# Miniprotein binders against q9h3h3, part 66

Target 1, 235 residues: q9h3h3
Amino acid sequence: EDGFTAEHLAAEAMAADMDPWLVFDARTTPATELDAWLAKYPPSQVTRYGDPGSPNSEPVGWIAVYGQGYSPNSGDVQGLQAAWEALQTSGRPITPGTLRQLAITHHVLSGKWLMHLAPGFKLDHAWAGIARAVVEGQLQVAKVSPRAKEGGRQVICVYTDDFTDRLGVLEADSAIRAAGIKCLLTYKPDVYTYLGIYRANRWHLCPTLYESRFQLGGSARGSRVLDRANNVELT
Short names: E, the ipSAE of ESMFold2; O, the ipSAE of OpenDDE; V2, 0.75 times the mean of E and O plus 0.25 times the DockQ between their complexes.

## First folded at step 5 (miniprotein)

Design T8
Fold by ESMFold2-Fast, scan of step 5:
Structure T8 (fold): chain B 235 residues (1-235), chain A 81 residues (1-81)
Amino acid sequence: as target 1 above (235 residues)
Amino acid sequence: GSMKEVEIEIEVGTDEEEIERLLKEAIEFLKEGAKVIIRIHGDNPEELRELAKRIAERLREAGFWVVVIIRGDTVWIIVYP
């Protein structure tokens, strides 16, 4: 049953990636236009397949904000796939470390912090905070899912360019927390997606590298970040 | 590799009958334990995405794990047995 749910969610994500996106691109649009754009396209109201009563009449796969310095680099995914096939043939152990090495060799380094929120004011407020952090240069790029016809939680994805750069991953977590977000966050490298490795896989690999939980300590707000592979707290 | 890999090329504008034939061929390879990579080429981004979506949905309906990678005028649909 867990495998069925994972497959269903993956099919939904794939369909969303291929449908049109609503994008605020800070590389070409002045930051002063962001607040009006956020008011026009709140993720709790933008519908996945369009509705005359919503902000969109046509399907929307994702609502995204690109930072001024955003430069997409997916690396050599074709080379990664060839190397993955060779690795499976070689008899070499397939571990997080081995995948990390393949990702580095082929420069497939991007990853993302994920958060899941119910439709409503809290989702819209969280997205607005993330979008402002992107436009202000504290984060590179982010996207949020529109409201599904069936309802349910929506996801905000905040990307970093290098999952092997722990400092960069932690800095993104800090910026997310500074934006007022207090829910559970999980971090996934895109290399797992490109190789088709998900929660249920024959190598028993966990595609989630980090987990972040919000905690208050004294008068300061902070995150507790866990390295999932090693079960070690980083903060 | 221990896992067979099969590559299929599709152009935007290919006849529906030919697409269905290629997809049935892909499904047979997947049933035999092969990994299938479908590369779709097209100059029109909207038509490219629509074709890629239909192909991916057909393979998901058949019960396989599908990964879609979009690069300019080309979409890779990677399908695991």
Scores: ipSAE 0.000, ipTM 0.193, lowest interface PAE 13.6, mean pLDDT 81

Design T9
Fold by ESMFold2-Fast, scan of step 5:
Structure T9 (fold): chain B 235 residues (1-235), chain A 81 residues (1-81)
Amino acid sequence: as target 1 above (235 residues)
Amino acid sequence: GSMKEVEIEIEVGTDEEEIERLLKEAIEFLKEGAKVIIRIHGDNPEELRELAKRIAERLREAGFRVVVIIRGDTVWIIVYP
C-alpha cells in the first residue's frame, strides 16, 4: 500500500492539477463579483470528485483566486528535474543548500505559505479573507483544496514569486496576518514540490523553510517568523 | 501593485533630530496609504538592534503594522498603513 509515500503524494498532486479548477480571475473579473463567487463555492462544501449534494457535480482539483497583476513563472522545471537526477547519481551531498542552488540555476523560485484547516466555517472564513487580499492586490495568487472523499484537513496555499527573497516572503506573511489569519503558517519552496520531497523523505530534509506564528503586540498586529533550517527568528 | 511604496535609508549614528524628522515623514506617507520600507545600516550589532527596536516600537505605538527583518549589518523595517 502506497498511502503515505512521496510517490503517492506526488500522484495525488498531479491528479488535482489535471482536474478542472474553479478560478476567480481578478485580471478579467470585477472585484464586486468576488463575494457571490465565495458564497457559491465555499471550500468546505466543494467536493474533490463531485456529488449531488455539493456545489459541484464534476471533479474539482483546486479552488483558486488570481490577482490582477499575477503573471505565473514556473522557471525551467524540466531542467531542474534532469539536474536532480544527475545530483542523485553524482554522490554530492543532498542538502538544503544544494537544492537551493539547483532552484536558482533553473529559475524555479516560487514558494508558498501553507495553512491546514478542518472543513467548516473557520476554513471558509480564512479562505474568504485570503481571496479578498488577493483581489485587493496585497497577495498575488492563492488556492485551496476541495473536500477530500475520505475527509481530513484542507490546505490553503498562498504563493510568492521568489523563496530566496526573504523580504517578499515576509511581506506575504504580513498580508496574510492583515487578512485576519491567526493559525500556524509554514512556507515551502515549490522546488521541493516539483522534486516530490515531502515530510518523510530519504534525504532527511525539512521541506519547510519558514514557520509563522501569530503575535499581537500593542495596537499593531504582527507575527513571529522562524527560519527553520538555521533556527533563527526573522521578526 | 495597489499600494504606493516609499523607501527611507538610515545609518546608525544619525542625529536623533534627523531620525525624528524621517519618522514624521514616514508617518505622513503611511497616513496617505503608502507602504514604508526603512533600511537601517550599522557596523555595531548592538547599536543597530537598539535603533531598530526604537524605530519599530515608535511606529507600532502610532498604530501601524511593522515587520522587522535582520540581515547582518542591515535591518529592514517594513511598515504598513
Scores: ipSAE 0.000, ipTM 0.118, lowest interface PAE 21.7, mean pLDDT 81

Design U1
Fold by ESMFold2-Fast, scan of step 5:
Structure U1 (fold): chain B 235 residues (1-235), chain A 85 residues (1-85)
Amino acid sequence: as target 1 above (235 residues)
Amino acid sequence: DREELIRRFEELVREAEELLRRAEEALKRGDLETAEMLIRLALWKLIKAAFIAEELGDPELLRRVEELVRRALRLLEEVERLKRE
C-alpha cells in the first residue's frame, strides 16, 4: 500500500508535531541547566504517549534543543502544500527539480541531518553531544523522537536553514562529527517531509540529498559526504 | 483478523475525535493554522478507518466515519471563512 503508507507516515509525523514538546531553549534558559535537563529527559526513557514508569505521564511529540541564535523560518508551508496539490492534479512531471523549485518559491528551505539509533546508552550519549553543540552555538537546533511503544529506532534531527546552501549543510555535518557522532547520517530537505515524500513513494524520488559516513583516521573533515543524486564524493 | 481490525478502527476513530476537539479549541482561540493542521490529520486517520470499515463490510462503521468526516469538513469550512476576514 504505497500511497497509504506515505500518508500514514505523514500523519504520524504531524501528530508528533502537534503533541507537546520537551524543549531546552538556550535563548531563555542558562546553559548551566542543560546537564540536569538531559538527565531528567533521556530520549531512551521518554515515552511517546506517556507511561507511569517513564519521565513523562503525558504524550511527548519531540524532545528539542533551541540554540541561542535560533530563529524559526518555516516559510510558506500552506502555499507549498496548495501548489503541491495543484501540481499533482496538473499531470506535470514530479521530479527533484520541480520540488526544489516549489521549495524555493515558497521559501521552505530548511533541511536536516538524520541519524537513527536504537533506544539505550548510545542514543542518549549521541543526543547529549548534539544538545551541547547546539547550546554552545556549533549547531542551530535539534530534536529527537521519544521512545515508541513498538520499541523501534529513534531519530535525531539536526536542522540547517537552507538545503540549497551546500556549505552550510557540510558545516553542520562537521559539527555533528566533532560532537562525537560516528554513525551514518542522511540529509533530507523539509519540503519532502511536509509533502509526505518518504523512502517508499509513488514518484520513486530519493528524498535523501546527502549521506555522511565517518572517516576512520587521518581525515581533516572527519567524514566522507556523498551527493546521492550524482553519486559524487564531496569530501 | 476481525477483532484486531475492530480494535484498530476504534483507536483511529478515538484519535480523530480528539484531534477534532483540539481543532475546535484552536478555532476558538483564533489559531487558524493549528486548527487546519489538526483537521487534516483527523481526516488522514479517518481515511484509514474507512478502509478498515470497508474491509470489515460493516455499514455502521462506515457511517460513523462519514459522520466524523462531515464534522471535519464543517470545521475546515469555518477555517476558510475566518481566513477570508
Scores: ipSAE 0.000, ipTM 0.139, lowest interface PAE 17.7, mean pLDDT 81

Design U10 (also named UC6; at its last look DockQ between E and O 0.01; V2 from the best seeds 0.00; counts 0 for: pae O 11.6 > 1.5, placed apart)
Fold by OpenDDE base, look of step 6:
Structure U10 (fold): chain B 235 residues (1-235), chain A 85 residues (1-85)
Amino acid sequence: as target 1 above (235 residues)
Amino acid sequence: DREELIRRFEELVREAEELLRRAEEALKRGDLETAEELIRAALWKLIKAAFIAEELGDPELLRRVEELVRRAERLLEEVERLKRE
């Protein structure tokens, strides 16, 4: 996965954040309506720009599911960015620990498990499993990118409230695996996105904190989780 | 100060446009590495501009950022195409 895809995905993600979202909100919509909503808006058929014959007539940035316990909190992103600019100007060494401290100070603690899937049944099935896990309260919130014109891979993002809570990150991995997802997962804090820290950045910071690989016949979790910063298996 | 935010927004957008122009020139020279770096730098400016536009609550400023993001994305796709050739 070329470093190019991460910045492209971040720019696309920002542009997509400004377009209308297709949302199933479990706080206001009965769980019994989820299957009908999933059937109406399969991610492989929902198009980014509302192409003719798509389920959506208007542009869609993301398809999202909000759980019962979901509370949006982005923290002080502007303060974070200002502090990051000041830090760069200072010439001080920048480490993963520095970014963690900035994130904590500005309450920008959200992070996400990412999976990239080709458009089609496997993507729609994976999304349905995740959406159900969110509505059932096993996950807080998830989103999936709509289909691009070029037919590139779509991304499912499964969020956790705190990337510094290792247990919460691991619990989300377990819930994703329980939903039947077997692909590679990567975990990225949102602070890395807000600070423009992508692959091959000048500070040599890895934007991925964790990787999860599916394992047949392994632990009850069904995955091996690697801490990328320390190169240590957590499971 | 709203005026200072608008000034900063316009500066970021101008810098992003210049970086994208230089990236297009790098692509014409076949310097894919320089083009990619310049596009990345532009995207970072556009991220900052988007946050300012959101703070200002101005949909026209957001639209301007989106247009430049789409330009950056097209240039990135071209860099990827040329790296595969």
Scores: ipSAE 0.000, ipTM 0.251, lowest interface PAE 11.6, mean pLDDT 84
Fold by ESMFold2-Fast, scan of step 9:
Structure U10 (fold): chain B 235 residues (1-235), chain A 85 residues (1-85)
Amino acid sequence: as target 1 above (235 residues)
Amino acid sequence: DREELIRRFEELVREAEELLRRAEEALKRGDLETAEELIRAALWKLIKAAFIAEELGDPELLRRVEELVRRAERLLEEVERLKRE
């Protein structure tokens, strides 16, 4: 056993969300300041709890870049959680369709492309590319985890407004590839994160909706995207 | 322009090489904090150089960046090793 449960992962996510964030906010900060900010806070060196010698002296939950047009809309998370509890106690089957319905009803529509990279130059280069794409308006918002004490892989999250908008999800994939990213990407709706749907969940749900693999020699997109739930290729 | 991109690439590589040379000198005198700052500065120059090399589509320029990245990461590993001693 790897020793992690959905409850443990949810608790870690909540702690990171509540701790301070390092944010480059393009709504209030000139784009010319981005290079200096990226140089100051490479994600491979920023530590989760402010280890001596790191760029940060205080705990950091996330490193984030907000685009100029970014407008947060988390929906009705409280209503979602109440409805989730009611669904669990009702005895009704818990399926991808019922979770999608709950998300739509409560307007919890955001989702994210995830990429996992080891600490180092490739992570910092990928993050710099993503951050530039956000500030230039090709992506809306992104964040990257700081280095964990145990030194495992870090995650870059690139958000879209509506996981049910397939075209929007695919457009974000294209922008990520245009930024030079070649690693495996998976797409997860935030409703799954709020409800604690991770690997090995008790309902046997796949925790991601889409998978994107880099494809050299392709015409337009540079990637092959698979709908995991329906086992259908989209590109 | 392509020529302007090549000029900026060469400038970034030259600056990175000088920063790594200074980092080695700082490391020799036991100034780990300065060495680490110089290595981070060099790595940032190399990230910028990598973006230019990718835009130019030149695998030889990318190879040059990768060689300097390996040198910088080796120096960073030595800084981390010495901090543990």
Scores: ipSAE 0.457, ipTM 0.825, lowest interface PAE 2.9, mean pLDDT 87
Fold by ESMFold2, look of step 6:
Structure U10 (fold): chain B 235 residues (1-235), chain A 85 residues (1-85)
Amino acid sequence: as target 1 above (235 residues)
Amino acid sequence: DREELIRRFEELVREAEELLRRAEEALKRGDLETAEELIRAALWKLIKAAFIAEELGDPELLRRVEELVRRAERLLEEVERLKRE
């Protein structure tokens, strides 16, 4: 019964990934065009299935911005998934360290900072700031979900190249804060996503590696970042 | 240039206010499509004004933007309500 909702959510995520994306690609589009694109496709108004009155007439799975240096590289996902199956049958314990090693071995090193916002001005303002940071080169790639017919919060994902590079992950957090983002951020390595490991998983793994909370008071960092695996503050 | 930023902020706010007035008139005559387009245009100008107000660090400018955003979002809610009728 409980697998019912997880299976339904996985099917919806697969459909979104497979539907068309609305993409601003800085590798081929001048930065001066970003303003008009953002005005045309605010995430609070782009609908998942192309509702009447929407800027889009067809389904949209994601709205994305690719930075000038973006080079897609998911790594050896097939090998990762095969090794994961083998590990599960081996009798060896499944731990965060085991997952980290699988990710390294198969070069599946990307991860993402996540933020969840209700539709409206705050979401569109946050997305505009993130998109500008990507086009200006402070961030590499980001995406935001469109508005669902049923409503609910939308998600902005900001990717980093290597979750094992703490400096790089923390620099992305700083760039997000410099774009004016003050909400809670959580960081999830893509290895957990590719293996279908969510917070209510049978291995009791925590797929959130870091949390970032905005810190008032003029800190040079601008945020407080906690390592969820070791329960330690990094900043 | 701080004075240039203030000038641009005031221009964006003026334009957003005019768009909202026109949206209100469109709403009164039942032209929901025009009202929505004008509200959307106003909200985009307010996003840009908010970035300028944040750069200036002036809380009074941010409050002015927030008030106009509340007005715009109330109008959008009214448009959505009337679409359901």
Scores: ipSAE 0.515, ipTM 0.847, lowest interface PAE 2.1, mean pLDDT 87
ESMFold2-Fast, scan of step 5: ipSAE 0.356; ipTM 0.786
ESMFold2 (binder alone), look of step 6: mean pLDDT 88; pTM 0.870

Design U11 (at its last look DockQ between E and O 0.01; V2 from the best seeds 0.00; counts 0 for: pae O 10.0 > 1.5, placed apart)
Fold by OpenDDE base, look of step 6:
Structure U11 (fold): chain B 235 residues (1-235), chain A 85 residues (1-85)
Amino acid sequence: as target 1 above (235 residues)
Amino acid sequence: DREELIRRFEELVREAEELLRRAEEALKRGDLETAEMLIREALWKLIKAAFIAEELGDPELLRRVEELVRRAERLLEEVERLKRE
């Protein structure tokens, strides 16, 4: 994906955040209802704009599952953005370390594992596995994009509370792999999204901190995780 | 200041609309590179506008941003189509 596609997808994702969400909240809904909810709203069939014949009649921004321990905390995104604008104006060098410090200072620490899948059974099955892992408390929160009119890949986002907690990021990868997911995963901090750090940005910053590749017969995690910033394998 | 946020929002939206207009003109000329650059710049402004709209808690401002994002999307699709031809 070129820098343009990444910026476009980020803008679309932000717009989608404002449309109604289809949510299964494990804090208020019995886990026994999850299978019926998954069957009612398979992400390959839920449409972004509520197309005729879709499970949804109204626009849907995201389909989400909240775990029992989920607590929404976005931090000081406004303060983060103001500080980022000031940094750009200062002409100071901008590094991954700069972004990390901004994130810490403003408590904008959330990040996500991303997987892109074509619409269909594989996507719906992947989502069902992730949703179950969230409801079972192995993951905190996840969302999946609805089907676009033009088709294309749908994205599943699995969140972690702190992108600076390497262990927590790796534990989420392990839980995703345990749910039967075998595709490529990329990990992106939300701070990079909020600051408009996309592929081919003017600062040459890589927006992806980690990559996870499935490995047969490997470690108990079933994946190899690469730190892209340092080009070092963590597993 | 709420008034300052609204002012900044309106400025960003206006600038994004102008960039998208210029992108449409670039597309008509077959200048795909310029069109793409202008759309990228517009999307950046729209991201900033979205955050302001969220801070203000104004659903109408958010709707306006979404409409412009959809316009940018259509222009992007056209750029991609023309790059394949």
Scores: ipSAE 0.006, ipTM 0.246, lowest interface PAE 10.0, mean pLDDT 84
Fold by ESMFold2-Fast, scan of step 5:
Structure U11 (fold): chain B 235 residues (1-235), chain A 85 residues (1-85)
Amino acid sequence: as target 1 above (235 residues)
Amino acid sequence: DREELIRRFEELVREAEELLRRAEEALKRGDLETAEMLIREALWKLIKAAFIAEELGDPELLRRVEELVRRAERLLEEVERLKRE
């Protein structure tokens, strides 16, 4: 099962990224239009490949909201991929530290908080809260997967600019909690996604750097954050 | 203003209930497209009501939203079932 997971996740991610996106771009669209857009495109109803009865007749890879200050910077992904192949061929140890160094060298610094929810009201409510936080400037950018034909959980991704900036990552967690989100969150740097680091990878790397669990009364923001790689509690 | 939030909540719930009633009537006459549109509109009003209930910190208001959400989701499942026929 583990071999299927990595290959299938990478192939599906590539296909989704290449298909059209439904985007609310706060850089060019007034914030007052957000409610109508959210009502038109609830993620539980937008289908991955289109359906005559759904909000979309064409394939949709992602539903996204861009904040007013959002400035995309993917870094040098091609250079990263080449360096990764060289590293694997060299026989040098592959560790969280070596991947972090590759990411820094090639400026592939973005990362994301992930939450997985079943299709339905709770997903749409969570997405609406996140989208409002993005448009109001509390978060920079977010996206949510459309509904697959097979069903299964959908994912909301909330991005930060720099996974090595721990304070920025924790601030995003706080903003997500402030938006009313109470489910489990995990944080994954995009370098892991580009290099195919998923569950049960052959290098025995934890596929996420942080885990956030909702906690009532423990902090002002309501979460406990664990550094998964070092097994150290941050909050 | 707590009283204004309660009024907005009651208005959203009332509107959602009316939309679901109209959706049931559309479903009875076989108008699946209209039924789906009305259910989706009701669900959006319920999302807004849920935000207000959470802001007020009132679990009773949230339970009322959850009951209407269950009704809306049941109707949406029926629409999907009929579309497959």
Scores: ipSAE 0.380, ipTM 0.790, lowest interface PAE 3.5, mean pLDDT 87
Fold by ESMFold2, look of step 6:
Structure U11 (fold): chain B 235 residues (1-235), chain A 85 residues (1-85)
Amino acid sequence: as target 1 above (235 residues)
Amino acid sequence: DREELIRRFEELVREAEELLRRAEEALKRGDLETAEMLIREALWKLIKAAFIAEELGDPELLRRVEELVRRAERLLEEVERLKRE
């Protein structure tokens, strides 16, 4: 039923991943260059396909900042995908626990905090704050979608290297809040992305592991983080 | 230094206000490319001003930034509308 929809989403994601990216790479670029780069490429102005009048003359799939400590390692994605196909034909139950075990077995441990914002000042301000946090070493890597011709909300993805490391995920949430971000954040392990498992999936899996809500509690800029799988507050 | 942050904030706001005034003049004479460039530069300075206001923890400074952002975004919408014609 949903096969056409999932195929369409996968094709769009692959096209964006394969188009050129605009990257500020702190591993090879001095931090003093960041302000000029942010001024040149605000995500609300960078267009997906290089529209006239935009700062980019060619298609852009993503705008990204790589931190000094960024070490890309997607793990054994091909082995993960093969094991996933085998699991689906085995008759064994598919649960959040089986996805977690597949991710661990194949070392596909990365995940990301997500925020969705409309084009404009708030998006550009949020992205600039995240990019600074990455370059300053509080975060490892982040990306933001460019502006689509049809408009709509854009997404900032802030990556962590191990979704099973709860402390590391919460530290990333704290760094995002310290950058002034007050909107709702949701956390999705990359295993769900690599397997093409989205919100509307036939297994009724919830690809959102954590939800973070800004709350001015005992700490001035604390978060209320909910573990969606266990319905337990972590903070 | 709190006093230095306030001085830097005021400088960014003054610069953004001047850029917006120049953008309005460019818009009046139909120079849409210049108007857009000036508005975009003003918005970047306002992003930096917002970071300073947040560091200072002063809601009044944030309110001042927000007012200028609304002005800038209205001007940008007008430029976009005229460019479609």
Scores: ipSAE 0.573, ipTM 0.866, lowest interface PAE 1.8, mean pLDDT 87
ESMFold2 (binder alone), look of step 6: mean pLDDT 89; pTM 0.879

Design U12
Fold by ESMFold2-Fast, scan of step 5:
Structure U12 (fold): chain B 235 residues (1-235), chain A 85 residues (1-85)
Amino acid sequence: as target 1 above (235 residues)
Amino acid sequence: DREELIRRFEELVREAEELLRRAEEALKRGDLETAEMLIRYALWKLIKAAFIAEELGDPELLRRVEELVRRAERLLEEVERLKRE
């Protein structure tokens, strides 16, 4: 079973949030500077804890690109966490619908498409495509993990502002595919992260809401998207 | 313009080849920092060339990029190996 491995990877990712980030912020930096920034900080070579021989000598938690219209809004996370404690104490059933309602009530609506790639050219190419899509306004915000250890895969996260907006989630998938991405994508609402719900949770909840698989020739979208929660194909 | 894209592709590939040649020279003299920087620059040129090859839909151009990427990655592996000595 994959439970403990997923929890370990999630803990490592959360620790990265505490370290400095390398950010290209399109709200304050001209788009013409993006190519130079991407060349300076390829994610396959930026090291998690710093190395004099890498682009960074000091620790880096994440490499991120903010779109021109990006406005961070995590909602009322404190209220969400308090309501979650009350729910557990109440004895009411804990289901995907219950979590969705808590997320809506507390405006904790963001989510992300995730892709995992080995360090190397394909990762750097994928990240460059995603970064351009963000700066060009087709995506809102994205980040990629630095190289944390020898042989480990790195993750690219592409955020949307509302996981309940199915059209918005699918539009982000389409933009990712248009950027040349062909690997498996999975979508996770941030409410699961804030509540500490990963694989092997007590309530048998699947934190992955959607999966996207690349396919040639069938659709203009270039992908098949599955709603994991309802087991229904959306495209 | 298709012809403009082909011209730009050829320019990027030529630049990447020259950078990799210089990286190999730096590697032979033990200048690992310079070699790594040149390899990174070459890989960035190749990422741009890959986008053009994909836009043109030409499998021969993509194959040429993939060949140079493999050369660059082998040189980078050698830099990483030598750093551990």
Scores: ipSAE 0.000, ipTM 0.466, lowest interface PAE 12.2, mean pLDDT 84

Design U13
Fold by ESMFold2-Fast, scan of step 5:
Structure U13 (fold): chain B 235 residues (1-235), chain A 85 residues (1-85)
Amino acid sequence: as target 1 above (235 residues)
Amino acid sequence: DREELIRRFEELVREAEELLRRAEEALKRGDLETAEMLIRLALWKLIRAAFIAEELGDPELLRRVEELVRRAERLLEEVERLKRE
């Protein structure tokens, strides 16, 4: 209902996607170079708009690691947006199920586990662990935001290719936990991002599909995963 | 091998301590650029040491890393403060 805030968040996300990225691409770069690259570009020190005193003098939108098998596929985003407008004008109920079906129809299936951390050692340590898991093949692709001028939390995004594939989503969660990460994780399908579904949205939808909490003595994988849309435990 | 991991951990910690000592020297000379570089290198050594401590499951080794991280972060804050002058 606050279109101003949603529009500004969408504009910031678009700017980050369009600005240059710092990428370690395991498809073309030997794994032995990862440690040097991580040391050169710690996310707590890489600045969003560049600073001569930081690792970058020019703007950086994202810091990313691509796995050896990574093959990007965003689906039919334009068709998704057109169908979304039609759905809204149809008067049909807008639910997680209708959004899921819209995403499937237009092959916009990717999604991501999100973790929000303050700039500092814990962020850099978490990112290094995730990057290693990507290069070693336990995860497909990940990115982390650079540090904003105003400060605030940074986000690590760990992607899966199909948010409807529960096993794939859970495998990614397991690999994140195996990398030593114990903070709260939330999973957001890219369809929600493209359609502007954030906090306090008009349709009263949860902005994330899954939630993972670290659990001592729980499953062998170390976490409890909840399907927030259907209120069902997956582990 | 546990013994190899402990050896590597001790090597990384010693390297980090030496880098922080050199960073303090650079800071005293007013060489903020060198100080910042050395602190960043030390923090990277400590990230690698933390992975080993976690693999070994030894909370005392992790506490040693955390102590050096706090020292490195204090030095980095001092560098940032002096850059504003």
Scores: ipSAE 0.011, ipTM 0.570, lowest interface PAE 9.2, mean pLDDT 85

